# Ledger of designs, part 5: VHH binders against N-glycosylase/DNA lyase OGG1 (OGG1)

Target 1, 365 residues: N-glycosylase/DNA lyase OGG1 (OGG1), of Arabidopsis thaliana (Mouse-ear cress) (q9fny7)
Amino acid sequence: MKRPRPTSQPSISSTVKPPLSPPVTPILKQKLHRTGTPKWFPLKLTHTELTLPLTFPTGQTFRWKKTGAIQYSGTIGPHLVSLRQRPGDDAVSYCVHCSTSPKSAELALLDFLNAEISLAELWSDFSKKDPRFGELARHLRGARVLRQDPLECLIQFLCSSNNNIARITKMVDFVSSLGLHLGDIDGFEFHQFPSLDRLSRVSEEEFRKAGFGYRAKYITGTVNALQAKPGGGNEWLLSLRKVELQEAVAALCTLPGVGPKVAACIALFSLDQHSAIPVDTHVWQIATNYLLPDLAGAKLTPKLHGRVAEAFVSKYGEYAGWAQTLLFIAELPAQKTLLQSFSQPINKLDESAEVNETSCDTLKP

## First folded at step 18 (VHH)

Design j1 (from p1 with G52S)
Fold by ESMFold2, look of step 18:
Structure j1 (fold): chain B 365 residues (1-365), chain A 122 residues (1-122)
Amino acid sequence: as target 1 above (365 residues)
Amino acid sequence: QVQLVESGGGLVQPGGSLRLSCAASGFTFSSYEMTWVRQAPGKGPEWIATISTAGDTMYDDSTEGRFTISRDNAKNTLYLQMTSLKPEDTALYYCARQGQSEFGDFEPFDVRGPGTQVTVSS
């Protein structure tokens, strides 16, 4: 038998390593300092406020690595930090490996973690509004929503479209490698995210050869669109923190590759838009099971997308995106298996009237 | 009926080679990104490689340089050429179609095959 000639070049390539090039980032005005032997300091965040495996490997960021049994590491601007949660300790600890200064790294870390927002208060509120949330969330404490740099978040979620976590992570690792190397921890390389200018030097063909597929065109197109923004693309993205959600989403959707789901991810995880709901077919199934049962079996359409988002906001209020993030985490395979070992299926929870907040309010004079 | 069926697994000595095939039917194969995944006993699934519609590839670090993903769109077939096989490569290997929702779904494997066993031992 004869094999036909392929219509395109046979692909045997696996990985493209970016050429060595000095970054042009503004961090070169200030010297970066590596700290010596790691020194650990406590954060004022308990397990109910931050649980590392429910926050970092869950699809809101792809730039943090598990660097030990109880440790995660990543970069925030020019700062390379690690977080850990020792057994028997309730508080999270941090260590700064590289920074412009230890104090600036601590402040950046707290800002990145949205540390001023109390998860305990949000979960109490959500549980009052939905007793099913209270029962589901008993085993998923400390799942925080991060506050990421808008450009960094945007590029990560362009990579995420119709894609799996492992491949997204490889794509984001390639993009990260274009930035300034900050250090190595547990065999992982860590980089400051590349500047918009550095990203503009990578061609669509280079992204395609690196395995990005059709997403290559969206990344290069979006980078070009951002560079064309009056006042600069980074400043334009940052300005979206100051507008209403609908305006922010509309603005983001003008960028190549950014549809309503990706725009909502960027809004929720980087633009302080706490009511943003990233709706895809998985979130659609959650919504039709629990919020919009009359639409069960219907196909998600662009028109219905807004109804799903509004259903979450109507149910959970101003921080509905934080509630939706927990429900999404609960459907990941690892958490789904764990939840089945501890608690009843959600349909049995819908029949229950035993909610501790309701009981507390009834017993008070 | 959308279907994926793997073949080509078996027993092989360390250092040996195998070529896995995945026959696709019931959909326009050339329009989808395609992926190989493996699962060893007692471990979770492990992404190996993905090939785009245009043939561009990406590999997990553990198999890069040893495994080659390819596709033949005329035959609706996905391939995984494995070389320099090691005992830790022993697993059930299956192919998966990457869905292409207009909503940009997360974890988009909407069709999977039953898999083919690869066992590397002396």
Scores: ipSAE 0.748, ipTM 0.908, lowest interface PAE 1.0, mean pLDDT 84
Fold by OpenDDE, look of step 18:
Structure j1 (fold): chain B 365 residues (1-365), chain A 122 residues (1-122)
Amino acid sequence: as target 1 above (365 residues)
Amino acid sequence: QVQLVESGGGLVQPGGSLRLSCAASGFTFSSYEMTWVRQAPGKGPEWIATISTAGDTMYDDSTEGRFTISRDNAKNTLYLQMTSLKPEDTALYYCARQGQSEFGDFEPFDVRGPGTQVTVSS
């Protein structure tokens, strides 16, 4: 009796349909309005509140271009704007070249300028605390701390590490060119800063080919780290506006290529951390000359970076980063020449420093 | 002692070519980004070109396409090949080492040479 061969049941190959990629929510093409003839509107900031040459070319940002004698142009999110200062009365005006709306551009500009913070009040307070500051402030009024987008600020300062201004600018221009073109002014192209998603599509090799060197890995590493943040990288950066300075700095320092100085810059210029003190060589010299003379001849260390920051905060208070910004600007070659033209002997102690013509390229980025 | 020494400068006619060399000593040359800068009389220092440790290059727009930065790590030497030279290229040319500060210092150069003079004239 031949045992019947068991009929092999056909293996139903369940073709698992690949999960339908979630519909790419159409990025609502925000209808950008390009203005034909630029209309200038007065900015309600006096000369004491804003001086363009003491704000934009001071190492806070590398995305704003000088597009006239006292005119600077740049982008704030989707808005392309220009600021100009009139000779004589130093009145500041702005125009909008491209925006989602003129009103949105105005609000974004005021936010970007920290327009709610009174320099007059700060300078008054700082001058009471430091007579030397008071003397400098008589000649260097209107130096504002900018409130930048944190991602834009972060990427700029990753580019700035151990770099010169011209090269930093070229790197930042490359990054900017990955974003949406907003317009052209005085031969410069202006772009909306690229999204984190757009940045994530650029390989380390592409950044290296663009001349970023070792910074290429920091950019890609940081972008990847930000994309891995719960709730999103932009949201994570923005959340650092609401934490204490030490926590913000510590969080930033977890990102590839971000050291204490870079973290302090990002904190001060984008995260509302007004007491952040970015200690570079110039700030170190200021500190050792005027705040911590016992550290003269020492080398800057992470520990000493903290001590210097504390000394500034102890001297100037909650907005010590703003005071530091003016003091830094006063050390720039262009301003030193201007200040020397004012006959009052700044104290004799600096006679022995040979004017090492520090290159104009030592702007604090 | 950490040292950079530039050579190869001289007088050249407009449209001519010149090759500068920079000999590095006293440090691990291959571990540093290197840069050429120049300073013309009455002007500030001008960045020309940088080469990474991997050999990637970046140029200032004024010199791009005419100048070529290169390095020989085995010889601890940085080079600048200059072509199509112009009178405005007349300057003292410096080789500079990029600093490696943990703090991300904006002082880009911690060491430079004494420079070599390049004069472009008819």
Scores: ipSAE 0.862, ipTM 0.947, lowest interface PAE 0.5, mean pLDDT 89

Design j4 (from p1 with F109Y)
Fold by ESMFold2, look of step 19:
Structure j4 (fold): chain B 365 residues (1-365), chain A 122 residues (1-122)
Amino acid sequence: as target 1 above (365 residues)
Amino acid sequence: QVQLVESGGGLVQPGGSLRLSCAASGFTFSSYEMTWVRQAPGKGPEWIATIGTAGDTMYDDSTEGRFTISRDNAKNTLYLQMTSLKPEDTALYYCARQGQSEFGDFEPYDVRGPGTQVTVSS
């Protein structure tokens, strides 16, 4: 079994490199099972509970790839999985390319998708509280909020500050390449996210040479801060699932590069803080359009940042972050163009060719 | 006043080369990350490459190895050297300044130029 290789060129570290076989505390690498021809199984989520293009390429994760016309693939811990929705099927299907066991992979996938939370119930509640939400949600069904590993989410969103999705994705691909290679699908390499220990062996210069810019210092500084936590950095991050949102945000903001927006992203997408609202100038515009019209034309300030978050929670309640996520998705170019076509005189929608069934038999021997 | 002005586009045959320039004025050019974006008719904007303040670079997969982003801070100029051009590269190419919002904005282009047309056809 080979260790994951660097991408196109070797990297230089200014620290002493560890031996090639460091200990693996959460999962022993000798117990991973790879399959060349995995089978597809139905998932317990229908289209109204999960729609892949409204969940994965929307800026909450940067580690999932479109691996076919109707297929997305990504990793959850040591598990490499693909999801698809075939024409005529209501339910999403999945297959497992690499795992500690097929049962563990299924359970991890359902946990990652927040499958116990009913979107139908949330959408019904949001629509009652805001009829404008109901109108948008009619066209944007199945936009789930994911439940990501906190360290993985944190590092991804350190890359996200003042950045675009495509560049963030390239940065996250570099970070991912530091972890154990799990397989290739549709020309994409997939890796288990690197451990905190593995991340600590990458220098600021190495990140800068990879194109991270000023974010390199934030990543190395945050990794160092997490390693210094007395109970362990991963345990410290997980503990934030059990505290109030304001305490979780305050704790996260002690980390280099983590401001209120990034902290809210981590809280919402990895810490079960369903009322967290990631506020930037784009979300400010949404808020002044929907919630705070008396502030239209005003400039977003640190004082007003909290007012936006409070307005969303006051309107939508405990799951306000899920409502805000849908409103954000509705403003993305792909969805905005589609939504505008529904508010105009009806014309024929373009018909596309039906995609044939895709096998998971794309991993190397 | 902050301005970005692109030049160097034109018609070129497949396999050809072009060098795009972006002249910056009205701000401290060396203090900002700078980006090339392209947009073909009927398609959304496509990120091509970004260059940081220290000269570090990152490229989209479709152009990596064929395109080179660079900057000359003394001339306040951003460049895109394009080689091995394909018909799929036909687009309006524009440069953009990466914003520095304290809120860490998503999609942070706060200034862009009008663009220069690149057309790759036989």
Scores: ipSAE 0.713, ipTM 0.895, lowest interface PAE 1.2, mean pLDDT 85
Fold by OpenDDE, look of step 18:
Structure j4 (fold): chain B 365 residues (1-365), chain A 122 residues (1-122)
Amino acid sequence: as target 1 above (365 residues)
Amino acid sequence: QVQLVESGGGLVQPGGSLRLSCAASGFTFSSYEMTWVRQAPGKGPEWIATIGTAGDTMYDDSTEGRFTISRDNAKNTLYLQMTSLKPEDTALYYCARQGQSEFGDFEPYDVRGPGTQVTVSS
């Protein structure tokens, strides 16, 4: 009696349908309004509160372009704006070229300029604390610290490491070109800064091919590190506005290519860390000449970077980074030439006009 | 001793070509970014081109398409091939080593040569 072979039941391979990728929430095409003829509006900042040449071409940002004699254009999020300063009264005006709304652009501009912070008050305080600052401040007024987007600021300063301004600008322009085009002004193209997601799609090889050198790996590494942050990289950067300076700097220094100086720049120019002191070779010279003469002839180190920062904060207080910014600007070649012109003693023209009294010899009769 | 020495400068007519060389010594040349800078009379230093350690290049817009930066790591030599030269290219040309300090400023050159004079004239 042959035992019947049990019929092997066909294993129903349940094809687990791959989970439907969540619908890509359509990026709401924010209707950007391009303004035809630029209308200029007065900015409620006096010349003592804002000087454009002492704010934009000072190494804080590399995305603003000089688009006129005293005109600078740049993007703030989705807003393309220009600022101009009128010769004579130094009144500042702004125009909006592209925006989600004119009011949103105005608010973003005021935020970007730290417009709620009074330079007059700060400089009064700094001048009391440092007579040398007071002397410089007579000739250099309106140097503002910008409140940049933290991601934009971070990428700019990764590009700035051991680099010249022209090359930094070209790198930053390449990165910016990956974003949405907002408009053209005076032959310059302006883009919204690319999102973290857009940046993550650029390979290290593409950045190297664009001439970034060793900085390519730092950009891609930092972008990857930010994408790995719980809650998102932008949110993580913005959270550093709410922590103490030391914590913000320590957090930033975990990112590839970010050292103490780069971290201090990002903290000061984007994270509301007003006491952050970026110590470069110029700031080191200022410190060793005026604050820490005992360090004269030493080599700048991460430890000494901290000591210099502490000395600035000890002297100038909570807004020491703003004081440092003016002092740094005063060391720039263009400003040194200007300041030297004021220090030349007015040679007293010796008005020794000897009045030769020609004696009228009275002809005797 | 760390040293850079430029050569190959001279007088050339407009539209002409010139090749500059920079001999590096006293350091590991292959480990540094290298840059050409020029300075015309009465002007500040102007960046021309940089070459990375991987051979990636970047140029200033005024020289892009006319100038070519290259390096021979085996010879410790940096080159600048210049073509379509213009009177505006008249300057002292410097070879510069890019510094590696994290505290660098916007003049990140820790070593430069004495320069070689390039004069473009009819």
Scores: ipSAE 0.904, ipTM 0.965, lowest interface PAE 0.5, mean pLDDT 90

## First folded at step 19 (VHH; from j4 with G52S)

Design m1
Fold by OpenDDE, fold request of step 22:
Structure m1 (fold): chain B 365 residues (1-365), chain A 122 residues (1-122)
Amino acid sequence: as target 1 above (365 residues)
Amino acid sequence: QVQLVESGGGLVQPGGSLRLSCAASGFTFSSYEMTWVRQAPGKGPEWIATISTAGDTMYDDSTEGRFTISRDNAKNTLYLQMTSLKPEDTALYYCARQGQSEFGDFEPYDVRGPGTQVTVSS
């Protein structure tokens, strides 16, 4: 009786799916000048006007990378730039790694930084209106609101819904990788943000496979909605810089996945809506603790989001979104730890080192 | 009551493997994105991996290729298969439910377990 040979179970060859090489979009020969050796130029912003760690890694953008001790690199349109702050230097410096021209890169950087807006003036005003703000502002100088491209900002904040910073960053990196590669800095790849047309070529399934989850349908739906806009989606978004905040928010909220908080973020960080107040859980806590104590214990709703926003505007004025941004940054774990270190009374080391003058008793002969 | 309970943590040698489980109760598990996070001593919470309701996954770069997040909706259970464990993987590991609030912050976890300790040591 021949013992039947055990049928070798086929080894499931884990076909490592090759990384989806993004289709090489034909490099439209924009003569991008890559600068060989980075040349640093002073930016006409002091550390009081711009602090890089309080601006870039604070949830306004997810496209800027820390590429040095106090150095951040990112793309602004076709421009790859780095900013740095050296210890002891008052001025921020920048360099251009890739651009259409150095002058265009500088102008784009200044625009992106809202460099025309004085933080010193704003903070002086806010501190007069709110002493608590004044106290926080002493430790959080240079927290600047960015003026991002509206499409870039919109896609970033669609990714931000119910998400953590690391995962958001990874999602945004995926989206960014669909654009033109501009260069590499400190092991990071930098891309021009993809065009609306390029984004429209990515299916919901591709975004889902990339781990976007339910956000995939919002991205594709929003891209489709923008493409359907008369005159173009980018033009439509840019037009929202010229309308009143309520109109901008209402318009944005017509896009899939955009609620009032996301709309307020996009409005504040890309649409020149300086009074836009993104109300998340942290801002809600600030509001209920300091602005609207009558709402303590309530649940945040779209209606209450509006009330909180109004309260911020009533307190801080036209640039209330900038005040909100600083207050939000103060609630970030990294900043809370820093602020707590300042609130600890410097225990005066009691320099009561009693110099015990040991009296050398003179041995009488 | 809404609850998450992690299990499967322990002491393991470098290069070893562990499988963590998270039992979910008191809510419709299949309707939520689920996440593993860890917290090492003296460090903040670190995102490890997230799995969508559809089973799509995303990983932090530090764990990608070594860790696998999965879910069994019929059992209301989230899993984390860990391989090639390193001393740097020593942490308290949490299962977390991602909230569905439109007003979410960057800590979108509305429910988490007590955690399970993973220690990688020679």
Scores: ipSAE 0.916, ipTM 0.970, lowest interface PAE 0.5, mean pLDDT 90
Fold by ESMFold2, fold request of step 22:
Structure m1 (fold): chain B 365 residues (1-365), chain A 122 residues (1-122)
Amino acid sequence: as target 1 above (365 residues)
Amino acid sequence: QVQLVESGGGLVQPGGSLRLSCAASGFTFSSYEMTWVRQAPGKGPEWIATISTAGDTMYDDSTEGRFTISRDNAKNTLYLQMTSLKPEDTALYYCARQGQSEFGDFEPYDVRGPGTQVTVSS
């Protein structure tokens, strides 16, 4: 595999322009500042508003890494940051490793975390509407929905179709390596997400050889479609924050590889569409267990997809996507094991993972 | 009728090699991405490697360079060649068919086998 060569200075304007465009006059780029000694500052979010292991390794982003027992690191635009959550400390702490400025990095981080939206208020409302949510929320505090850059989110979720989280992460790491290298933390390389122009220089064949499978054509096709958007593909994506959910989903579904589930992911995690519900067969099972029990045993169809989304919105309101995200997190293997331990004496904890089609005889060495 | 059956597991010393096979029946094997997954007792499933319908591969970091996934579409068989085995590779290894849901599922294993035990110990 070929690795992109990182640069110390971002080459934001290194792309080739269309033939009919005049040459672009050079504009001074903001310099990236790399800190030598990490300084940690409190973030204005308590553990009940943000819990790192319930926010980052849960399938809404694939660009954040666990860089220590209590630490996660990732990039937000040109900013490379770490978050740390000490046991018993009320506030989450952050550290800026690379940025255009420390103030810009802090503001970008708070924006990325949706910090002005109170989980306490949302969870109080959800818990009144659904006692199961209230019970889960007691054990899964601080499961926050992120506000990601739309292009970055779109490319990540094109990788996600019929795919496991670990493989998605490998694909997203490959894509990330195409961008500007910002630093290394705990043996991980961190890159600013590549520009649309940089993505356009990667062939379908290169993605296929990197192991993307059929998703290679979707990524290259979507990049081409975005480059053709009048006013620019990034601007087109950002404009979808200002339209109704159904219009945003319809617009996204015109892109290669973007079906209703992927569109809902992009809408929820990057376009401020807080009622978007990414429906797949896993979410279908959650829905038939708790919202639509009369449909238990039926197979998910495109017609029923809309009914699931409507059921979540009817139950939880305009932030239904945040409620669905917690319910999804509760069903992940790591969290499901933890939740089972709360219901049993500690010396009799359930050691089995959730549902596997195996016999006891096949597990004996 | 759709079945996946693993074989080739066993006891092996650290640094050793082992080749796992997964026999597929009841479906058009060449039309599906195929995956190896492992699960140690008391742990959740861990993705090892996936092979596309065209034969391109991707590996988890912990196994890349040591494990090789391959397929023989004429024999409806998936393989995992393991080398430089470590005690932490001890697990039940199973193959899985990647689902093709129009909804783009996470963790999309719609068929799996019962698994074959690999134990790495001196």
Scores: ipSAE 0.737, ipTM 0.910, lowest interface PAE 1.0, mean pLDDT 84
Fold by OpenDDE, last read:
Structure m1 (fold): chain B 365 residues (1-365), chain A 122 residues (1-122)
Amino acid sequence: as target 1 above (365 residues)
Amino acid sequence: QVQLVESGGGLVQPGGSLRLSCAASGFTFSSYEMTWVRQAPGKGPEWIATISTAGDTMYDDSTEGRFTISRDNAKNTLYLQMTSLKPEDTALYYCARQGQSEFGDFEPYDVRGPGTQVTVSS
């Protein structure tokens, strides 16, 4: 009796259709409005609160361009704006070239400028703590610390590692060009900074070919690290605005290519870490000359970076990074030349007006 | 001793060409990014071009398309081929080694040569 072979029921391979990736909620194509003729509006910042040449071309950002005599243009998120200072005007004026709305652009600009922080109050405090600061501040009024987007700031300072301003700018322009074009001003193209997702689509090789050198791996590595953050990389960066400086710096230093100086820059210029002190060669010289003379002739190390930072905070307090920024600006070649012109004693015009006493020879009768 | 020595500068007419060389010694040349910088009288240093260790290049916009930076690691030599020279290109040209300090400033050159003079004049 041949036992009937059990007919193997065909296993219905339930092709579990991969779950339809939730429709990527169309990034609401924020309808960008481009303005035709720029309308200028007063910014509620006086010359003492904002000086454009002392704020934008000072190594805080590499995305703002000089588009006029005292005019700078740049992007803040989806907003393309220009700032100008006219001779004789006490206030800075701004215009919006492209935005989601003029009001949104204004608010973003005020936020970007840390407009709620009074330089007058800070300078008064710093001048009491340091007479040298007081003297410099008399000539360098309006040097403001920017509140940048943390991702934008991070990528800029990854580019800044062992680099010159022109090359950094070119690198940052390349990165910026990956974002949405917002407009052209004075021959410059302006883009919204690319998203983390857009950055993740650029290979290390593409960055190398673009001339980034060894920085290419740091950018791609950092982008990958940020994408791996629970809750998102942008959210992770923004969360560092709410933690203590040491924690923010430590967190940033986990990213490829981010050392203590770069971390301090990012913290100061994007993460509301007002006591962050980026110590480069110039700041080191300032520190060894004025704060820590015992370190004269030493080589800057990560440990000494911390000591210098502590010394600045000890001297200037909670906003020591703002003081450091002014002191750094004072060391820039363009400003040194200006400051030297003020230190030249006004040659006392020899008011040796020789009073030629015309001796009235009394003709004797 | 770590040293860079530039050569190949001279007087050239507008539209002319020059090739600068920079001989490197006292360090592992192939391990460094190298840069050409120029300085005209009364002006600050101007970046011209940088070449990576892998040979990738980046140029300033004022020199892009006219100048070519290259390197021969076997000869420890950096080159700058200059073409279509203009009077505005008149400067002292420096070969510079990019520093490797994490605390670098915006003048990241830890070694620079004495420079070679390039003069573009009719």
Scores: ipSAE 0.918, ipTM 0.971, lowest interface PAE 0.5, mean pLDDT 90

